VH-VL binders against NAD kinase (nadK). Designs and how they scored, part 114

Target 1, 268 residues: NAD kinase (nadK), of Syntrophomonas wolfei subsp. wolfei (q0aze0)
Amino acid sequence: MKIILVNNRFKENTEKKAQEIAGQLSALNVEVIIDNGLDEPYAGTVDFIMVLGGDGTMLRAARRYGQRAIPVLGVNMGTVGFLSNIEINELAEYLPLILREEYSLEARMMLEVAVFQQQSLLTRVFCLNELLLRSNSPRMLSFALEISGQKLEPYRGDGLIVSTTTGSTAYSLSAGGPIADPQLDAFIVTPVASHIINKRPLVVSPEREISLHLLEEREAIIGIDGQIKMDFGAENRVLIKRAPHPLLMVNLKAKPFFTSIDRSLQRQ

## First folded at step 9 (VH-VL)

Design N117 (from L6 with light chain H39Y; framework fv_ixekizumab)
Fold by ESMFold2-Fast, scan of step 9:
Structure N117 (fold): chain C 268 residues (1-268), chain A 122 residues (1-122), chain B 112 residues (1-112)
Amino acid sequence: as target 1 above (268 residues)
Amino acid sequence: QVQLVQSGAEVKKPGSSVKVSCKASGGTFSSYAIHWVRQAPGQGLEWMGVIIPILGTADYNQRFKGRVTITADESTSTAYMELSSLRSEDTAVYYCARGHTWKTSHGYFDYWGQGTLVTVSS
Amino acid sequence: DIVMTQTPLSLSVTPGQPASISCRSSQSLLHSIGFNYLYWYLQKPGQSPQLLIYLGSNRASGVPDRFSGSGSGTDFTLKISRVEAEDVGVYYCMQALQTPLTFGQGTKLEIK
């Protein structure tokens, strides 16, 4: 059995804890690969991915490994979040279930984001929460949105978010989008500071394809899960569709989504 | 509570096909593997195959490969087992069972359907 | 395929007496991580099978403590310390180390 431990080297005590866990797993004849985010993703086959950290570390793991159909477990290291399933102090209790593969899986849809320059593909990335198109200057954007070939009236404002249901509680929420059950498959399209009062968030079938391009030259960026930034100009087009594979999240412990989000909103 | 409810008994002619359903309730349908096991009258248990609804993938016992198809409809939390080119020796009670894990192996059956009797006769 | 062989194929026990069933696999069921992927099921007359023992020796929830499983590798034993009338049925061992999943031929337990 081979496990990837994903951690953030620069978070307090995370590197030391990853080494401790790797030692425990090696003693049980489990091969361990440590991914601290600095190198390329491990290219070989693995049986399980354990993410040690908060939501940010989980988003990085999903981007790097989410399309490989490998179970991914979020283990919280102290920062409260939505994507972890167990706490680090519970790991010893659940480790036998992990090694016996006695756990259930929850599928979380992901986005496939393809950025083009004219007809040439520049990059293809995957994400768990959202793509954000935003202005990189005080000037607002003017841009075109197409949904499965249907051209909407032009948008004017600071940008647009195309989110998964998992991402409904991230940037989309801050921009006025709805809270969505993460077990539902849908795109949530949320305008950012639109000048058009009647531009509302849209909830759209995950079978749709979403296309964005600028209608005039502006300094803009594409953001992926708040972690990757790419320049975006009038010569660029982005195509967003449902990724081929969902992220397979490990459930060892019941964590009611609606109770968690309700509690979180009370503490904002 | 988790419950698997199967479709009713069927009588089929040799050479025909049968499709048995298994509706899951009380748990997340897509989180687990659904296996199919048959038992001929007075005989033991024989594993036929499995569907992993979350991946949309199925695996089969080679004895039935080419004749058995296992599918799942997540919107109705229902798994199906279709067996074609029926022979008299296919007369059996067909069970669906939930795997304790999402994988095709390394797990046990924690919940079983009530069974569906399929009789193949002229 | 892994072949599972049970002995005896049937046994009759007076109430209160012990019973023992053997299960042998054609290859080791012990995985490198330390678990035996061996399971025991009971099928009572007219009912679906029900889990008794998982991973060789662990009693399933709700199963009386008079049932126990032991063994490792290729040889496994199911023991009932004091047989009761409700224990009548056919007992099956199953391996889940690899596909196809395979069962023993079954052991029929009857009361004298």
Scores: ipSAE 0.198, ipTM 0.679, lowest interface PAE 4.8, mean pLDDT 89

Design N118 (from L6 with light chain H39D; framework fv_ixekizumab)
Fold by ESMFold2-Fast, scan of step 9:
Structure N118 (fold): chain C 268 residues (1-268), chain A 122 residues (1-122), chain B 112 residues (1-112)
Amino acid sequence: as target 1 above (268 residues)
Amino acid sequence: QVQLVQSGAEVKKPGSSVKVSCKASGGTFSSYAIHWVRQAPGQGLEWMGVIIPILGTADYNQRFKGRVTITADESTSTAYMELSSLRSEDTAVYYCARGHTWKTSHGYFDYWGQGTLVTVSS
Amino acid sequence: DIVMTQTPLSLSVTPGQPASISCRSSQSLLHSIGFNYLDWYLQKPGQSPQLLIYLGSNRASGVPDRFSGSGSGTDFTLKISRVEAEDVGVYYCMQALQTPLTFGQGTKLEIK
């Protein structure tokens, strides 16, 4: 059995914990590959991915490995998050179940984001939460939004978010989007600081293709899961669709989404 | 508790096809693999194939490849096994069973359906 | 394909006496992680098979402690310490190491 341990070496003590866990797993004849984010993703076959950290580390793991149909377990290192399932101090208790594959899986949709310069593909990335298109200057953007070839009225504002249901509690929430059950598959399209009265978020089928391009020469950026940033100009087009494979998240412990989000909102 | 409920018995003519259903309840349907196993009268158990609902992928025993198709509908928590070009030798009880894992192999069958008798006769 | 061979194919046991069934595989079922991907099932007359033992030696939930599984690699044994009337049926071993998943021929247990 081969397991990838994904950690963030820039976070205090995570490298030490990763090494301790690797030693424990090796004692059980498990081969361990450590991914600290500095190198290219491990290219070999892997049976399981264990993410040591918060939601940010899980988002990185999802982009690197989410399309490989490999179970991914989020292990929280001390801060409660939405994407972790167990705490680090619970790992020893659950490890036998992991090794016997006695766990359930939740499929979480992902976005496939393809950025073009005219007809030339510049990059293709996958993400778990969202794509954000925003202005890189004080000026409003004017941009075209197409959904499955249907051209909407031009949008004017600071930007747009195209989110998965998992991403509904991230940037989309801050921009006024709805909270969605992450077990549902849907795109949530949320305007950012729209200057038009009654410009509402849209919830659309995950089978739709969403296309964005600027209508005027503006400097803009696109952000992926709040971690990747790319320049976006009038010569660019972005195409967003459902990724071929969902992220397979391991469920060892019941984690009630709605009571968790309710508590989070009450603290604000 | 998990329960697998299969469709009722069928009598089919040689050359026709049969589609047997297996409805799961009491668990997360998409988290597990659903296997199909048949048993001819007085004979042992024979593995036919598996569907992994979470991926939408299926794998088959080569003996049945080309004649068997296994599918799943996650919205109704139901798996289907369709066997075509039926012969008298296909007369058997067909079982669905849940693998404890999402994979095509390494899963022990923790729950079984009640079985569906398919009789192939002229 | 991995071939699974059970012995005996039938046995008759007096109630309260022990019973033993052997299962041999054509290749090792021991995975590098240390698990034997061999399971035991019981099919009672007129019923679906039910899980008894998984991964070589683990008793399934609700299975009485008189049932035990042992062995590793290619040679496995299912033991019933004291046979009861409700234990009548056909016992099957199955390998889940690789597809196609394969079963032994079955062992019929009858009461004398």
Scores: ipSAE 0.064, ipTM 0.631, lowest interface PAE 6.3, mean pLDDT 88

Design N12 (from L6 with heavy chain S31N; framework fv_ixekizumab)
Fold by ESMFold2-Fast, scan of step 9:
Structure N12 (fold): chain C 268 residues (1-268), chain A 122 residues (1-122), chain B 112 residues (1-112)
Amino acid sequence: as target 1 above (268 residues)
Amino acid sequence: QVQLVQSGAEVKKPGSSVKVSCKASGGTFSNYAIHWVRQAPGQGLEWMGVIIPILGTADYNQRFKGRVTITADESTSTAYMELSSLRSEDTAVYYCARGHTWKTSHGYFDYWGQGTLVTVSS
Amino acid sequence: DIVMTQTPLSLSVTPGQPASISCRSSQSLLHSIGFNYLHWYLQKPGQSPQLLIYLGSNRASGVPDRFSGSGSGTDFTLKISRVEAEDVGVYYCMQALQTPLTFGQGTKLEIK
């Protein structure tokens, strides 16, 4: 059995813990590859991916490995979040179940984001939460949204979020989007500070193709999962589709989504 | 509680086909492998094949390859096993069973359907 | 294909006495990570099979402690320390190391 351990390169305690876990797994005749994010993703065949950290580390792992149909387990290391399934102090208890493959999988849709300059593809990335189009100046944007070739009336505001259902509790929520069951596949299209009062969040089929471009020359940025950013101008177009494969997340213990989000939002 | 509920008994003529359903309730259907096993009257258990609904991937016992097709409908949490070119030797109780893992191998069958009797007679 | 051979094919036991069933595979079922992919099932008369033992020696949930599995590689044993009337049925071993998954012929357990 071969396992990738993904850790946060900026936390020294996380790096040391990754080495300790790698030693424990090697003692059980498990081959371990450590991915701290500095190098290219490991290109070989692996059986399992263990993510040591918070939601940010899981988002990075999803971008690097999410399209390979390999089980991915989130192990929380002190950063509270929604994408981990077990705590680091529980790992020893659950390790036998991981090795015996006694766990269920949960498929989480991902976005495929393609950014063009005129007719040329500049970049293609995958993400778990969302794409954010936003103004990079005090001036609001004027932009066009097309859904499966259907051209909507122009948008005017600070930006737009195109989110997965997993991303419904991230930036989309902050912008007024709905909370979605992550078991559902759907795009959530949420305006950011729209100047047009009647622009509401949209929930659309994951089979739809979403296209965005600026109608006026503005300083704008495309953000991916809050971790990647790139300049976006009037010469650019972005195309968003459901990624070919979902992220396969490991469930070792029940994580009650609705009670967890309700508690988070109501506080008391 | 997890339950696998199969369709009712069928009587078929030689040369026809049969499609048996297996509906999962009380658990996560798409996250597990669904296996099909048959048992001829008074005989032992014979593995026919498996589907992994989350991947859309199926694997079959060579003895039935070309005659058996296993499919899944995730929206209804239902797996199907279709066997064509039926012979009298295909008279058996057909079971669906859930593997504890998403893989085609390694799995132990923690839940079984009640079985569907398929009788092939002229 | 991996061939699974059970012995005996039929067994009559006086209540309270032990019973032992053997299962032999044509090749090793021991994986490099240390697991034997061999599982035991019981089919009671008129019922679907039910899981008894998985990965060679682990009792399934709800299975009485009088049932135990042992062995490694090619030779496996299912033991019942004290047979009770409810244990009547056909016992099957199954290898799950590779497809096609294969079962033993079954061992019918009867009460004397």
Scores: ipSAE 0.279, ipTM 0.650, lowest interface PAE 4.0, mean pLDDT 89

Design N13 (from L6 with heavy chain S31D; framework fv_ixekizumab)
Fold by ESMFold2-Fast, scan of step 9:
Structure N13 (fold): chain C 268 residues (1-268), chain A 122 residues (1-122), chain B 112 residues (1-112)
Amino acid sequence: as target 1 above (268 residues)
Amino acid sequence: QVQLVQSGAEVKKPGSSVKVSCKASGGTFSDYAIHWVRQAPGQGLEWMGVIIPILGTADYNQRFKGRVTITADESTSTAYMELSSLRSEDTAVYYCARGHTWKTSHGYFDYWGQGTLVTVSS
Amino acid sequence: DIVMTQTPLSLSVTPGQPASISCRSSQSLLHSIGFNYLHWYLQKPGQSPQLLIYLGSNRASGVPDRFSGSGSGTDFTLKISRVEAEDVGVYYCMQALQTPLTFGQGTKLEIK
């Protein structure tokens, strides 16, 4: 059995804890690969992925490994978040179940984002939460949104978010989008500070294809899961689809999504 | 509490096809692989294939590839096994069974359906 | 394909006496992480098979402690320390190391 341990080298104590856990797993005849974010993703086959950290570390793991159909367990190390399942002090209790594959899985849809310059593909990335298009200057954007060949009226404002249901509690929520059950497959399209009164968030089928391009020369940025940024100009187009594979998240204990989000929102 | 409930017995003519259903209740359907196993009268168990609902993928015993199709409908928590070009030697009890893991291999079958007798005769 | 061979094919046992069933695989079922992907099932007359032992030696929930599994690699044994009338049926081993999953031919246990 081969396990990837994903950690954030720059977070307090995570490297030390990863080495500790790697030692425990090696003693159980498990081969361990540590991914601290500095190198390219491990290219070999693996049986399981443990993410040691908060939601940010899980988002990175999902981008690197989410399309490989490998179980991914989020192990919280003290941060607030929605993407971990167990706490670090519970790991020893659950290790035997992990090794025997005695756990359930939750499929979480991902986005496939393709960015073009004119007719040439510049990059293709996957993400778990969202794509954000936003202005990088004091000037508002004017841009075109097309959903499965249907051209909407031009959008004017600070930007747009195209989110998964998992991402409904991230940037989309802050922009006025709905809270969605992460087990539901859908795109949530949420305007950012629209200057048009009737621009509403849209909830659309995950079979839809969404495209965006600027209608005026502006400085804009595409953001992926709040972690990747790329310049976006009038010569660029972005195409968003459901990714080929969902992220397979491990459930070792019940995590009540609705009570957790309700509690989080009441503390605001 | 977890139960697999299969459709009722069928009598089919040679050359026809049969589609057997397996409805899961009590557990999370998409967390597990659903396997199909058959047993001819007085014979042993033979693995036919598996569907992984969470991935939408199926794997088959090569012996049945081309004649068997296994599908799943997550909205109804139901797996289906369709066997075409039926022959008299396909007369058997067909079982669905839940693998304890979502993988095509490694799993042990912790729950079994009650079985569906398919009789192929003229 | 991995071939599974059971011996004996039939057993007749007086109640209270022990029974032993052997299962051999054509290649090792021991994975590098230490698990043997060998599982045992019981099919009682007129019923669906039910899980008895998984991963070589672990008793399934509700299975009496008179049942035990042992072995590693290619040779496995299912033992019943004191056979009872309810134990009548056909016992099957199954390898789950790789697809296609394959069963032994079955061992019929009868009461004398």
Scores: ipSAE 0.013, ipTM 0.570, lowest interface PAE 7.9, mean pLDDT 88

Design N14 (from L6 with heavy chain S31G; framework fv_ixekizumab)
Fold by ESMFold2-Fast, scan of step 9:
Structure N14 (fold): chain C 268 residues (1-268), chain A 122 residues (1-122), chain B 112 residues (1-112)
Amino acid sequence: as target 1 above (268 residues)
Amino acid sequence: QVQLVQSGAEVKKPGSSVKVSCKASGGTFSGYAIHWVRQAPGQGLEWMGVIIPILGTADYNQRFKGRVTITADESTSTAYMELSSLRSEDTAVYYCARGHTWKTSHGYFDYWGQGTLVTVSS
Amino acid sequence: DIVMTQTPLSLSVTPGQPASISCRSSQSLLHSIGFNYLHWYLQKPGQSPQLLIYLGSNRASGVPDRFSGSGSGTDFTLKISRVEAEDVGVYYCMQALQTPLTFGQGTKLEIK
């Protein structure tokens, strides 16, 4: 059995804990690959991915490994978040169940994002939360949105978010998008500071393809899960569709999503 | 508390097909593998195949390949096993069972359906 | 395909006496991580099979401690330390190391 431990090198507590856990797993005849984000993703076959950290670390793990149909467990290191299933102080209790594969899986849809320049593919990335198109200057954007070939009236404003249901509590929420049950598959399309007051968030089928392009030259960026930033100009087009595989999240214990989000919202 | 509830008994003619359902109640099968096992009267257990509903992938015993199709509808937590080109040798009780894991192998069956008798008579 | 062979195929036991059932696989069921993917089921008359022992030696929830599983690789044993009337039925071993999953022929346990 091979396990990838994903951690954040820049957090000393997490790096030390990853090494400790790797030692424990090796003693149980489990081969461990440590991924601290600095090297290329491990290219070999693995049986399980354990993410040590907060939601940010899980988002990185999902982009690197989410399309391989491998179970991914989020282990919280004391950071508030929605993507972990167990706490680090519970790991010893649950480790026997992990090794015996006594857990269920929950599918979380992912986005496939393809950015083009003219007809050339510049990059293809996957993400768990969202794509953000945003102005990189004080000037508002004018841009076109197409959903499965249907051209909507032009958008004018600071940008647009195309989110998964998992991402509904991230940037989409801040921009006025709805909170969605992460068990549902849907795209949530949320305008960012739209100049047109009747531009509402849209909830659309995950089978649809979404494309975006600028209608005039502006300084803009594409953001992926708040972690990747790419320049975006009028010569660029982005195509967004449901990724071929969902992220397979490990359920070792019930996670109270609705009570957790309700509590978080009431504390504002 | 999880129960797997199967559809009722069927009597079929040779050459026809049968589709048996297996519904999870009191819980879900979304994150688990659902296996199908049959038992001819007075005989032992024979594994037919498995579906991983969350991935939409299925694997079959080669003895039934080309005749068996296993599908799942996650919205209703229901798995289906369809067996075509029925022969008298297909007379058996057909069980669905939940593997403790999402994988096609390794699983032990922690919950079993009540069984569906399929009789193929000429 | 992995072939599973059970012995005996039939067993008659006086209540309170021990019983032992053997299961042999045509190849090793021991995985590199140390688990034997061998599970035992009991089918009582007129009922669906139920899990008794998983991963060679682990007793399933609700299963009395008089049941035990042992063995590794290709040779496995299910033991009942003292047989009770409720233990009547057919016992099956199953390998789950690889598909197709395969069962032994079954061992019928009867009370004298």
Scores: ipSAE 0.454, ipTM 0.763, lowest interface PAE 3.2, mean pLDDT 89

Design N15 (from L6 with heavy chain S31T; framework fv_ixekizumab)
Fold by ESMFold2-Fast, scan of step 9:
Structure N15 (fold): chain C 268 residues (1-268), chain A 122 residues (1-122), chain B 112 residues (1-112)
Amino acid sequence: as target 1 above (268 residues)
Amino acid sequence: QVQLVQSGAEVKKPGSSVKVSCKASGGTFSTYAIHWVRQAPGQGLEWMGVIIPILGTADYNQRFKGRVTITADESTSTAYMELSSLRSEDTAVYYCARGHTWKTSHGYFDYWGQGTLVTVSS
Amino acid sequence: DIVMTQTPLSLSVTPGQPASISCRSSQSLLHSIGFNYLHWYLQKPGQSPQLLIYLGSNRASGVPDRFSGSGSGTDFTLKISRVEAEDVGVYYCMQALQTPLTFGQGTKLEIK
């Protein structure tokens, strides 16, 4: 059995804890690969991915490994988040179930994001939460949105978010998007500070293709999961579709999504 | 809570095909592997193959050499096993069973369907 | 393919007496993580098989504690400490280390 431990080398206590866990797993004849985010993703075959940290570390793991159809377990290190399932102090209790493969899986849709310059593919990335198109200056953007070949009226504002249902509680929420059950597959299209007063968030089928391009020469960026930033100009087009594989998240204990989000909203 | 309910008995001619269904109720259908096992009269158990609904992936016993196809419909929580080019030696009770894991191997079968008798006669 | 061999093929026991069934694999079923991918099933007359023991020695939910599994690698044993009338049926071992999954030929347990 081969397990990837995903951590952040520069996060407090996570590198030391990853080494401890690697030692425990090695004693059980489990081969361990540590991914601290600095090197290329491990290219070999693995059986399980354990993410040590908060939601940010899980987003990186999903981007790197989410398309490989490998179970991914979020282990919280004390930071409150939505993407972890167990706490680090519970790991020893659940480790036998992990090794026996006695756990359920939850599929979380991912986005496939392809950025083009003219007809040439510049990059293809996957993400768990969202793509953000945003102005890189105080000036408002004017951009075209197509959904499955249907050309919508131009958008004007600071930007647009195309989110998964998992991402509904991330940037899309801050921009006024709906809270979605992460068990549903859908794109949520949320305008950012729209100049047009009647532009509403859209919830569309995950079978749709969404394309975006600028209608004016502007400085803009594409953001992926709040972690990757790419320049985006009028010569560029982005195509967003459902990724071929969902992220397979491990459930070792029930996590009450609706009560968790309700408490989060009450504190703000 | 979990129950697997299979379609009814079938009588088929040699050379035809049969498609047996297995409907899961209770619990989560998509996160488990559904295996198919057959048993000829008075004989032991023989593994035919498996479908992993969450991945859309199937794996087969090569003994059936392209004659068996296993599919799943997540919207109805139903797995199907189709066996083509039927021979008299395919007369058997066909079972579906849930593996405790999403993988094609390693699984133990914690729930079994009631079985479907398929009789192939000339 | 991994070949599974059971002994004996049939067994007659007086109620209250112990029973023991052996299962041997052509290759080790011990995975590097320390688990044996061997499972035991009981098929009562006219019924579907039911799980008894998984991963060599773990008793399935609802299975009486008079059933136990032991062994590692290539040699496994299912034991019934005190056979009851309801235990009549055919017992199968199955390897799940790799596909194709394979069963032993079965051991028929009868009451004398």
Scores: ipSAE 0.151, ipTM 0.652, lowest interface PAE 5.6, mean pLDDT 88

Design N16 (from L6 with heavy chain S31H; framework fv_ixekizumab)
Fold by ESMFold2-Fast, scan of step 9:
Structure N16 (fold): chain C 268 residues (1-268), chain A 122 residues (1-122), chain B 112 residues (1-112)
Amino acid sequence: as target 1 above (268 residues)
Amino acid sequence: QVQLVQSGAEVKKPGSSVKVSCKASGGTFSHYAIHWVRQAPGQGLEWMGVIIPILGTADYNQRFKGRVTITADESTSTAYMELSSLRSEDTAVYYCARGHTWKTSHGYFDYWGQGTLVTVSS
Amino acid sequence: DIVMTQTPLSLSVTPGQPASISCRSSQSLLHSIGFNYLHWYLQKPGQSPQLLIYLGSNRASGVPDRFSGSGSGTDFTLKISRVEAEDVGVYYCMQALQTPLTFGQGTKLEIK
């Protein structure tokens, strides 16, 4: 059995904890690859991915490995979040179940984001939460949204978010989007500070293709899961669709989504 | 709680095909592997193949030489096993069973369907 | 393919006496992480098979304490400490180390 341990070396003591866990797994004859986020993703075959940290670390793991159909377990190390399933102090208790493969999987849809310049593909990236188109200056954007070839009336404002249901509690929520059951597959399209009063969030079939382009030259960026930033100009077009594979999240214990989000909103 | 319910018995002629269904209730259908096992009258158990619904990936016992196809419909929580070019030797009870793991191997079968008798006769 | 061989193929046991069934694999079922991918099933007359023992020695939920599994590598044993009338049926071992998954021939247990 080969396991990738994903951690964030910039968090206090996480590198040492990752080494400690790697030692424990090696003692059980498990091969361990440590991914601290700074190197290229591990290219070899692996059986399981263990993410040590908060939601940010899980988003990085999903971007790097989410398309490989490998089980991913979120292990919380003190940071409150929605994407972890067990606490670090519970790992020893659940480790036998992990090794016996006595766990269920939950599929979470991902976005495939393709950015073009004219007709040429510049880049293709995957993400778990959302794509954000936003202004990078005080001036508002004017942009076009197409859904499966249907051209909507132009948008004017600070930007737009195209989110998965998993991402419904991230940036989309802050911009006024709905909270979605993560068991549903859908795109959520949420305007950011629209100057058009009646632009509403849309919930769209995940089989649709969404495209965006600027209608006039502005300083804009595309943001991916809050972790990747790309310049976006009038010569660019972005195409968003369902990624080929969902992220396979490990379920070792029940996590009550609705009570968790309700409590989180009360605190915020 | 978890239950696998299979389609009813069928009588088929040699050279035809049969498609047996297995509907899962309780638990999470897409999160486990669904295996197919057959048993000829008075004989032992023979593994035919498996589908991983969450991935759409199937693996087969090569003994059936491309005659078997296993599929899944997650929207109805139903797995299907289709066996073509039927021979009299294919007369058997066909079982679906849930592996405890999503993988094609390693799994132990914690739940079994009731079985579907397929009779191949001319 | 991994070949699974069970012995005996049939046995008759007086109620209250122990019974023992052997299962031998053509190659080791012990994985490098320490698990034996060997599982035992019971098929009672007219019923679907049911899980008895998994990963060599773990008793499945709802299975009476009378049943135990032991062994490692290529040699495995299913033991019933005190056979009862309800234990009648055919017992199968199965290897799950690799596909194709393979079963033993089955052992028919009868009461005297």
Scores: ipSAE 0.267, ipTM 0.685, lowest interface PAE 4.4, mean pLDDT 89

